# VH-VL binders against Prefoldin subunit 5 (PFD5), part 33

Target 1, 151 residues: Prefoldin subunit 5 (PFD5), of Arabidopsis thaliana (Mouse-ear cress) (p57742)
Amino acid sequence: MASSSSRGEMEKMGIDQLKALKEQADLEVNLLQDSLNNIRTATVRLDAAAAALNDLSLRPQGKKMLVPLTASLYVPGTLDEADKVLVDIGTGYFIEKTMDDGKDYCQRKINLLKSNFDQLFEVAAKKKSVADEAGMVLQAKVKQLTAATTS
Short names: E, the ipSAE of ESMFold2; O, the ipSAE of OpenDDE; V2, 0.75 times the mean of E and O plus 0.25 times the DockQ between their complexes.

## First folded at step 18 (VH-VL; framework fv_clesrovimab)

Design v6 (from r4 with heavy chain E104P; at its last look DockQ between E and O 0.84; V2 from the best seeds 0.00; counts 0 for: SAP .498 > .496)
Fold by OpenDDE, look of step 18:
Structure v6 (fold): chain C 151 residues (1-151), chain A 125 residues (1-125), chain B 107 residues (1-107)
Amino acid sequence: as target 1 above (151 residues)
Amino acid sequence: EVQLVESGGGLVRPGRSLRLSCTVSGFTFGDYTMSWVRQAPGKGLEWISFIRSKAYGYITEYAASVKGRFTISRDDSKNIAYLQMNSLKTEDTAVYYCARDRGPDIYWEDYFDLWGQGTTVTVSS
Amino acid sequence: DIQMTQSPSSLSASVGDRVTITCRTSQGISSALAWYQQKPGKAPKLLIFEASILESGVPSRFSGSGSGTVFTLTISSLQPEDFAAYYCQQFLSYPYTFGQGTRLEIK
């Protein structure tokens, strides 16, 4: 991922420069990793939503079900309008959609997150490579300096 | 007060270069994707480039019409987005708008909720 | 690329009229559509996003509907300040594309 030219440039850097480079790269890697994790978390949520919509679409109106009031308290209920759903668009607002539109919305978001993840993953990998190479070169230079001092 | 202010436009000859700047205030610049959108005289709107935030690795994309010639960048410490335009053509003549990309950050959905007033670029021999 | 086609390209109307602008896409975009208003010499202004959600501060006389490949912007009762150009934009995938615009003029 990191080019040989990049390594060559690092070999010309001083120890302090390499430390700074590595530190910065590490910070960026961590930031990107956090973003990747957020995307993953969102994907899981949307997958669950999509699955719920699919399940709901198979349920006829008037179907009896248990409605949770708390984690441990349930009351009997009846499915009313199963052809429309309220979708959270992520801003705290809910919009009403048909079942099909809701499914399409979820799928669009899932696909988007997948694409985002893949792109960001590549960027993170490249940044990680830079950090690793900087670390390697830094270690080599430190060893050389230590050896020279001991001799 | 939230505002975007473009600068750097002007009259240039074909083949020359120009760098546009977009200075932002009133919001956390570093958290947003920034885009450039242009509008030729009497024509519609054309998206030409975006740059993601640091959290998303400063990923960039370009329209085919400007790819290889234009470069988008940003300086978060200065709250400025840039558009380096090289090898300018007559068809690049337009008002250039910088815009903030709206939408949930997790979703890279680029519609634009804030716009600058634009800066005019004229490419003419 | 996703092609955006607005209709009509121009229309004349009077204050108080109900106005409808249509945007068609070359492929399905779910609800990944935004509408903008642009007055002469000014930057575009976001009106609607996600096909039907009104941007904060936009008058309620504006509304958006549609999904898939056909979308509509409606002004229920035209006001003097509404005479402008209007653009639809898809944000499903880059390159992000705009309709050619609809010019709304006073009759």
Scores: ipSAE 0.821, ipTM 0.921, lowest interface PAE 0.5, mean pLDDT 93
Fold by ESMFold2, look of step 18:
Structure v6 (fold): chain C 151 residues (1-151), chain A 125 residues (1-125), chain B 107 residues (1-107)
Amino acid sequence: as target 1 above (151 residues)
Amino acid sequence: EVQLVESGGGLVRPGRSLRLSCTVSGFTFGDYTMSWVRQAPGKGLEWISFIRSKAYGYITEYAASVKGRFTISRDDSKNIAYLQMNSLKTEDTAVYYCARDRGPDIYWEDYFDLWGQGTTVTVSS
Amino acid sequence: DIQMTQSPSSLSASVGDRVTITCRTSQGISSALAWYQQKPGKAPKLLIFEASILESGVPSRFSGSGSGTVFTLTISSLQPEDFAAYYCQQFLSYPYTFGQGTRLEIK
């Protein structure tokens, strides 16, 4: 978010300083956008996992199903351990959790990612505002120099 | 091989300032969130501040007991984290630990898998 | 703030004993809990994270359990090097808070 105080300090900068400021701010915005994209992708994946866990938690333990032995032959079987899942906890470990604990884990991670996204988005927006302000001041100074060289 | 080394502690009167440094070696410092955690003599542990990596906006947070008086910062090119401690109070007397938050990821879960040896700050009249 | 209360505050035990330390939280924290060991004059050392997962290099005699508001750290057969202070810490949200500590002493 631009302000007259920030703009006033940029007005004091030379063209080379402003160009460097804008370039650096643009690079930082790109880095933050990559981070935001990673967070969004992870959130989508966890939302899907949470939905799958909810669907599985509604199935009775021991529910009968057909299990393929060959492409054309099936036998009766049962869903075993319907209330258990393996969870990748992001530390190189997989642990067994109840379905309810797995849902709680997913929801905790989703909440973290959404909060992290919002915080980082605000930082990225502020940095982009600085970049845009620097660009406007730079453009004005370039036009000022162009006018001076034509007269 | 991996080290966190705190420095800058000492004896100081209330109302004064100190700057603590945490010098890092043996891992990619710029990828990690860094925290400061303190321990008053004979007391338990208190988290006081963190600073996120550059990729996560250098976002900072502070415990209420130090907010407005302490400032965390980092210099990724020097592999150093800092804690600027202003308006020191006798309640700030403690061993101050620099700590590395869990490995790099997008979740920002703040438990501390690596600690420095600590530096002692004594605030006394 | 999420308050963390450990019990007992101190515990005397002999080598070979099985000991348990309890950490209670003022709010549900799911499994966002870590345990630390601290020996006199030393920095804390991470033992367990996510309530039950041993940090690399931690002996298997240490185990953690619990979810929600009640958590335990168990040492199945106490060794001489295990006499230390132990702290739980929630990592659900800042300010990140620690239990007051449990001092494990030799009997």
Scores: ipSAE 0.630, ipTM 0.816, lowest interface PAE 1.4, mean pLDDT 85
ESMFold2 (binder alone), look of step 18: mean pLDDT 91; pTM 0.935

## First folded at step 19 (VH-VL; framework fv_clesrovimab)

Design w1 (from v5 with heavy chain Y58W; at its last fold request DockQ between E and O 0.79; V2 from the best seeds 0.00; counts 0 for: SAP .501 > .496)
Fold by ESMFold2, look of step 19:
Structure w1 (fold): chain C 151 residues (1-151), chain A 125 residues (1-125), chain B 107 residues (1-107)
Amino acid sequence: as target 1 above (151 residues)
Amino acid sequence: EVQLVESGGGLVRPGRSLRLSCTVSGFTFGDYTMSWVRQAPGKGLEWISFIRSKAYGWITEYAASVKGRFTISRDDSKNIAYLQMNSLKTEDTAVYYCARDRGEDIYWEDYFDLWGQGTTVTVSS
Amino acid sequence: DIQMTQSPSSLSASVGDRVTITCRTSQGISSALAWYQQKPGKAPKLLIFEASILEPGVPSRFSGSGSGTVFTLTISSLQPEDFAAYYCQQFLSYPYTFGQGTRLEIK
């Protein structure tokens, strides 16, 4: 990574150019952080779904269990179809899968989300570094202007 | 009308450069990953490159056959995707398609639901 | 890279026939597979994604099945407009790869 060449370009910019650069970089960092949060939230949900599928696959068909109706109220229930699940595969589609295929689907999506998070996190870190450096150079130029007017 | 229109193809000698453009209308271009896919005469399809949306950092990737020679980019204000092709080889002769990539979601699953009609690049001595 | 092999490479059939095209992958891709139709001089058109889901507007005579390493595209009753080339594509990981194609010709 060559940080000195980027700093040199910024130091040659005027105050208006630096302010525009800083503002744009800040907006981009915020957008990337939102995207990272969305990925993390989806990963948590899929991890929970995968755990639920694993737990269901270890239970015999017809086994009694408590089914939550509310946070504080449960009723007795049974597994009706222990070898099949419905999977939400994205916007408007549900597909019946075997328990094993459902687990495989969840694991594939989890792997994608984790890889995408790592890749996007690196991009966000680089953009944040640009935003921070632009801010420092901008403040230094503003301070020089203020010093010139107080003589 | 939803439309992708490629332009910039032509006949060129090996070692030269071309820039392809993909002009988009009828959908929110800035929300989508865009890809280039090529097809040599009488041959199958080869994915070349993608560029992700702004929300996913404009991340790019390239097929090994073009990495280091081709550069994908986009101008979201003009709804245009670009493919800069340097150091062209005779093996690059193909119809080049731009395609709307379904990688706009968090999964980045790259299959292509909308295609342009293609622009022809011929590289010969 | 994930290699994709289609069979047959070409196929002759009559209107009304049931046609099956197979796509084999060099490693497991779960259900991360798409099918495309391409007519001469035209761009490809998405038919099926996630191995078995029809793209909106695609006729119900098209169906897909498979998981892992073997996938099939089936046309239950062939129509005149179905004579084209067909390609499978994996979307598990880049570089995204296509099968070599199957040309469906009129008998």
Scores: ipSAE 0.698, ipTM 0.859, lowest interface PAE 0.9, mean pLDDT 86
Fold by OpenDDE, fold request of step 20:
Structure w1 (fold): chain C 151 residues (1-151), chain A 125 residues (1-125), chain B 107 residues (1-107)
Amino acid sequence: as target 1 above (151 residues)
Amino acid sequence: EVQLVESGGGLVRPGRSLRLSCTVSGFTFGDYTMSWVRQAPGKGLEWISFIRSKAYGWITEYAASVKGRFTISRDDSKNIAYLQMNSLKTEDTAVYYCARDRGEDIYWEDYFDLWGQGTTVTVSS
Amino acid sequence: DIQMTQSPSSLSASVGDRVTITCRTSQGISSALAWYQQKPGKAPKLLIFEASILEPGVPSRFSGSGSGTVFTLTISSLQPEDFAAYYCQQFLSYPYTFGQGTRLEIK
């Protein structure tokens, strides 16, 4: 787990230590947020894949469709027998699977992403709490110092 | 050259503590989840623990057999993963391997593509 | 926990033979399975992941198949360097578990 401190411990820290703690916590929060965004993006991609497989499985042979060559280039095509699909597993490899296995694979990945997101979200929330608390304690200490110098 | 090198193994009595180290070279250590896997003499492989990369908040997990006694950690600045083993038992006797997970996989599917040579831990009275 | 059972526990074969090792799981794991080779006194080596994908650098004589609860590792033509222990491992959920291993010995 990433570094964490209770409020009581933070109150014992110097201003410079609190600044460093807050800064580090903020950096970690931002990094975790980026990871969460990546998981979200991947989830959208896998959901689309799952939907596509489902749609494909319901289409009759011979149906006319547009086949994507790129994200922006399409050519007319006809659906042939689609008993197998090629799945990108994300490691630079493709695996041929039956339609059912393909669906199963997508579902497994989606479930993993969901679980991972939830776990990481909790970690990010805790880290943010640390950052916020450090900020609060820091502000309080700065105010105290300012008051002492003006009296 | 990509390499994992375990150290810190030895002979200890039950109840004692030992800290293992895994020094990594040849790849960006901080980007990968690291795991410890052990193998008792003449037995199979047993996953012990993993620690995720910084990007995933250094999340840790443990096998039930070591939970509460072992602690996995890492120092990314030094390219080292650690396994602190407390309250050691005779059944902890094994070769301990550090292993690299497929850390780039956001799915957190932990299989191990790189292994160290292992370090031997013997717990005996 | 997911239990992994390999069969056979030991196998004797000759160079050039086709060898098949089976791994069964106590529950469905989709294709979340890896195979390892371990030689005496050495660390395990990853052979196959995602049930059927060959790890880079692994000879093509190795192949994996299966999904759900039954998986197989096949060596199409056994070579002298292939005599070792082999383990399957599930990575669907922790604790990640290994099969008990299969020892492939020279006949």
Scores: ipSAE 0.830, ipTM 0.926, lowest interface PAE 0.5, mean pLDDT 93
ESMFold2 (binder alone), look of step 19: mean pLDDT 92; pTM 0.942
OpenDDE, look of step 19: ipSAE 0.821; ipTM 0.920
ESMFold2, fold request of step 20: ipSAE 0.665, 0.672, 0.690; ipTM 0.844, 0.842, 0.855
ESMFold2 (binder alone), fold request of step 20: mean pLDDT 92, 92, 92; pTM 0.945, 0.942, 0.943
OpenDDE, fold request of step 20: ipSAE 0.829, 0.829; ipTM 0.926, 0.927

Design w2 (from v5 with light chain Y94T; at its last look DockQ between E and O 0.87; V2 from the best seeds 0.76)
Fold by OpenDDE, look of step 19:
Structure w2 (fold): chain C 151 residues (1-151), chain A 125 residues (1-125), chain B 107 residues (1-107)
Amino acid sequence: as target 1 above (151 residues)
Amino acid sequence: EVQLVESGGGLVRPGRSLRLSCTVSGFTFGDYTMSWVRQAPGKGLEWISFIRSKAYGYITEYAASVKGRFTISRDDSKNIAYLQMNSLKTEDTAVYYCARDRGEDIYWEDYFDLWGQGTTVTVSS
Amino acid sequence: DIQMTQSPSSLSASVGDRVTITCRTSQGISSALAWYQQKPGKAPKLLIFEASILEPGVPSRFSGSGSGTVFTLTISSLQPEDFAAYYCQQFLSTPYTFGQGTRLEIK
């Protein structure tokens, strides 16, 4: 819901101005929505990584396992040294970490993404509110004009 | 060539206002979070503000020391970041750096990989 | 706020020396730490991020280590151009904070 002040300002706008405002707000909402989706995707990936690290920490050296080469292709393997992991930190960089540090890293990133998501979600919600309000005011003005023309 | 160039610094009296500009070239300005970091004479570094990219809604944050007095903004069409400084105090005297925030875009981790040479702000009676 | 404490505040060393600077944090920050070098009259330069990753173009004699609340910057063999101020910075949460700095001077 837009603030009363925002609504009041919109009511003073012409039809063309309201159309432009709504269009711009809609574009911004879509952009923010894409960003939110990216954060969600990354969160799912990191959650899976955290779960995998936890599982790995419970496995003894020498245990047989399936190693993924792709999302759908697996080969048999054997767990070697499990106290160190290679972590993709993005931007083409990899870092070796202890199992505990790896878990800690994943958790930090997950928490960061959650925080980012929440902040961005609020911004997106506000923009959507503006878009919706502009749309409502626009429709009202158009109806008024139509009614005046038919009378 | 990647370059950040600060401008707008100068000598002002307490209570006055000043606007700093950071002109950027050599990279896609609109894709990055920009920050301002200042350094008082003979002192360490102090982060004071950042502004996110358009993709992240131009979210802004401020250090407690400048909150309510300073405003960060940006014009992506001109590749410029701004810092509007109002109600300046003597303790605001510093070299002001604009910096590009480094990190994977979805991770709002603000460490700084590119810096301008700084612009000097002196607040004195 | 997360407080950053560097040690020592100043250090004298000779070319070829191994130098270590420590940064301590008031709370755990995982690996959300960066190191900067600043020469007189110049802007800071990023050396290391994520506590241990070397920024491209930075000489391999620089290294970072640590996690949690204790971090170290190491220069394996000091070169003449390495005499400068060094700062650690946490980027876990706002406000982002820097250590007070370490001045590395020629002995």
Scores: ipSAE 0.809, ipTM 0.912, lowest interface PAE 0.5, mean pLDDT 92
Fold by ESMFold2, look of step 19:
Structure w2 (fold): chain C 151 residues (1-151), chain A 125 residues (1-125), chain B 107 residues (1-107)
Amino acid sequence: as target 1 above (151 residues)
Amino acid sequence: EVQLVESGGGLVRPGRSLRLSCTVSGFTFGDYTMSWVRQAPGKGLEWISFIRSKAYGYITEYAASVKGRFTISRDDSKNIAYLQMNSLKTEDTAVYYCARDRGEDIYWEDYFDLWGQGTTVTVSS
Amino acid sequence: DIQMTQSPSSLSASVGDRVTITCRTSQGISSALAWYQQKPGKAPKLLIFEASILEPGVPSRFSGSGSGTVFTLTISSLQPEDFAAYYCQQFLSTPYTFGQGTRLEIK
């Protein structure tokens, strides 16, 4: 529900200007939706990492497990250092952390992602409203033009 | 030849306005959050504002000391970030740095891996 | 706001010395801390991010450690070019804040 002033500005625009506005707004909405999807995917991965850290911290040291080498091939292995993990920080770097510091790192990142998602979701919703309003004004102007040229 | 070049600094009386520009070259400007950080004479560093990339909605934030008076913006087609400074006060006197935030990831973690050499703003009677 | 306090605010040392600078935060910031070097009349330069990771091109004599509320920058063997001001910065939440700085001078 766009404001009266926003609609009034769009009503002044010609069909070509409205098409450009609608197209650009749609592109921006798609871009923001892609960003929101990336945030959601990262949150799922980080939740899984946090769960894996919790599971590892509950396991006895030296327990045998299957270590993946490929998607279809596993080898036997053992947990060597139960209180340390390597954390992928997302820029091609890994850092060694205690299990508690690793959990804290994951929680910090999860909190950031949730806050960023909420902020971006609101921006995307506003841009979607602009795109929808531009579409409605464009459709109305096209119908007016079609009726005039038929008459 | 990655560079950030600030311009638009100068001497101005309190209550007046000034606009700073940060011209960017050597990297894909549109992918990065950009910040302004200032340093009063003989003092430490103060972050004052950022603007996110287009993919992250051009979201802005401001330090309390400048909120309501300063406006950050960007023109991705020209590779320029701007800082509009209104209602300037003597305590706004500083060297103003444009900085690139290392915020390529979805976490929006803002530490500054690239800095300009700064432009000086002096606000005095 | 997260307050950042560096100690000492200044120190003198000789080439070859080991130097330690401490940054304390008013609340836990996990490892969301960066260190910068600033020479007179120049812009700051990023040294370390995520408390302990060296920025590419920074000499290995620089190292960082710490988590939570206490962080340390160490220079293991001072060189003539290391005499500068040093700042810590938290990047956990806005407003991003810097320590007041530590000026390292040659004895």
Scores: ipSAE 0.646, ipTM 0.824, lowest interface PAE 1.3, mean pLDDT 86
ESMFold2 (binder alone), look of step 19: mean pLDDT 91; pTM 0.939

Design w3 (from v5 with heavy chain K54R; at its last fold request DockQ between E and O 0.67; V2 from the best seeds 0.74)
Fold by ESMFold2, fold request of step 20:
Structure w3 (fold): chain C 151 residues (1-151), chain A 125 residues (1-125), chain B 107 residues (1-107)
Amino acid sequence: as target 1 above (151 residues)
Amino acid sequence: EVQLVESGGGLVRPGRSLRLSCTVSGFTFGDYTMSWVRQAPGKGLEWISFIRSRAYGYITEYAASVKGRFTISRDDSKNIAYLQMNSLKTEDTAVYYCARDRGEDIYWEDYFDLWGQGTTVTVSS
Amino acid sequence: DIQMTQSPSSLSASVGDRVTITCRTSQGISSALAWYQQKPGKAPKLLIFEASILEPGVPSRFSGSGSGTVFTLTISSLQPEDFAAYYCQQFLSYPYTFGQGTRLEIK
């Protein structure tokens, strides 16, 4: 229950312990940054899917549209059923939902991703702070050791 | 063979401590969130705690009934999850299950697709 | 906390019957609901997630439906191995809460 900083605990560590701490913290920061990038990418994709659902819900059944066959080739097509969608749930399974339920599903997932991003960002920032502080303490101990051996 | 095996349960007096272990085999433990769920005798299920994977910062959460007394942890090199239970109360008497938590993806949706057989903790004077 | 209330708390039925168990939530949870089966002395087993998606290996006689605040587990033709306790669980937000359970007994 002391109010001392983590810097004080690091000052008690040896050089080898500090090097290991810094290396592990740096690796974890990189891993967390990869996870944050994955969440950001998924959020962009899901925002696009939500926008597509909103656009689709404003169209009557049978309305003509361009349907992609390939990356650069589109053909005319018509909506078969405008009030229902198939949702890819991320396991190769599709489920049928009403348009309203599909919008709700997308919004729930977007809300989860945003909340998860905020939590991970805070964790990554804390881990980065640990890595930076360990680096500063390590440098100070190396300089102290060098000064002692040359005196 | 995919399985979760809990251990460390037993009879203990109130105020004492106990550490439960969950040994995992048959899947990549480090990729998954792990949870503890308990069931008091003749009662329903109560979620206790989770710990996220290393990729998600080992984030933990606790039910209010155990927060401040229980600590969840994991050792990915040994494929073991732990539940350190301090200041045990008689109302902590239950079967404790470890569970594989489907919050292993970016959505963190915590439902439990694989359960151990449980270990019994009895807190009695 | 999101409160989960199951109805009925117990139910007697015969092999071949169609049975329905209802789970009500104190606030909307979209489709973030799972159903579990638990036999006496055994761990729970996941049956359904996302309100309606069967876990692989679960018999097709089980089905789930609902969204928002009211959810239903249905067994279309009861088999001898289905006599167990059933629990719903919300996974929208922690603390992740379970219903009090429904005990399904043989008549």
Scores: ipSAE 0.688, ipTM 0.852, lowest interface PAE 0.9, mean pLDDT 87
Fold by OpenDDE, fold request of step 20:
Structure w3 (fold): chain C 151 residues (1-151), chain A 125 residues (1-125), chain B 107 residues (1-107)
Amino acid sequence: as target 1 above (151 residues)
Amino acid sequence: EVQLVESGGGLVRPGRSLRLSCTVSGFTFGDYTMSWVRQAPGKGLEWISFIRSRAYGYITEYAASVKGRFTISRDDSKNIAYLQMNSLKTEDTAVYYCARDRGEDIYWEDYFDLWGQGTTVTVSS
Amino acid sequence: DIQMTQSPSSLSASVGDRVTITCRTSQGISSALAWYQQKPGKAPKLLIFEASILEPGVPSRFSGSGSGTVFTLTISSLQPEDFAAYYCQQFLSYPYTFGQGTRLEIK
């Protein structure tokens, strides 16, 4: 983990140290949130792929369908024998797989993304807690200083 | 040039500590998960530990054989990964490699596409 | 932990030969398998990942196949520089484990 401090330790820190800690924690939280969003986006993509494979496996040969050339361009087509599929593995490579292996691959990736999301979410939550606590302690110290200067 | 360079190996007695360093050049270190893999003399490869990138919260994991004794860390500002080895045992004797994982893969599938030359750790009384 | 078993442990072959190394896993790992080559005194080199994808820069004479629990590394025509140790590795789950290795020696 990047950084963690107990509340007791934070109370021993100076105002400048707490400001720095909070700022750093906030930055890390934002970064982790971005990563979580990326995982979510990837999950949606893989879920769609899995659904598409399932649908394809249930369609009879010769069925008319629209074939996407781009996200917004489609052409009429006919489903041929679909015993194999080409899968983008995300590293710039494509792998030919049987329908079953393709489904298995998608499921493996989906499971990984889910696990990764859960793990990262916990890390983000802890980091946010640190940021929040640092903020609270900082506010308390600032108030104390202000009170001391006005008396 | 893309390169990993391990250092810090040596001869130590059981129970002692040693810190290994892995200095990286030629790529954006901070974007990658880094791992340590060791190889005992005449034996196969054993994964020891990894540390994720900052983007993934520097999450760490350890093999059971080193858990509680070894600590992996990194300094992205210096492009260095570390392995702090405490309570060393004779069975820890090995060549220690630092390796780059496919860090850009959000799936966290850890296979290793770049390896250092290794640094030798010998634990002997 | 996932156990990895390579076969054979050692193999003697000649230049030009077709060589096949097998890696078996104690449980299904889909295609989460990598192959490495290691020469004496050198670090391992990644050859194949995702069971069948050739790492950039690796000669096309190397190929990988398999899924589930049985995987194979094939060298279509053995070259002098191919005599080395070879390892399979699963990356489905940690701890990530390697096969015990296969030594490919000159006949």
Scores: ipSAE 0.827, ipTM 0.926, lowest interface PAE 0.5, mean pLDDT 93
ESMFold2, look of step 19: ipSAE 0.665; ipTM 0.833
ESMFold2 (binder alone), look of step 19: mean pLDDT 91; pTM 0.931
OpenDDE, look of step 19: ipSAE 0.821; ipTM 0.920
ESMFold2, fold request of step 20: ipSAE 0.681, 0.669; ipTM 0.850, 0.836
ESMFold2 (binder alone), fold request of step 20: mean pLDDT 92, 90, 91; pTM 0.944, 0.925, 0.928
OpenDDE, fold request of step 20: ipSAE 0.826, 0.827; ipTM 0.925, 0.926

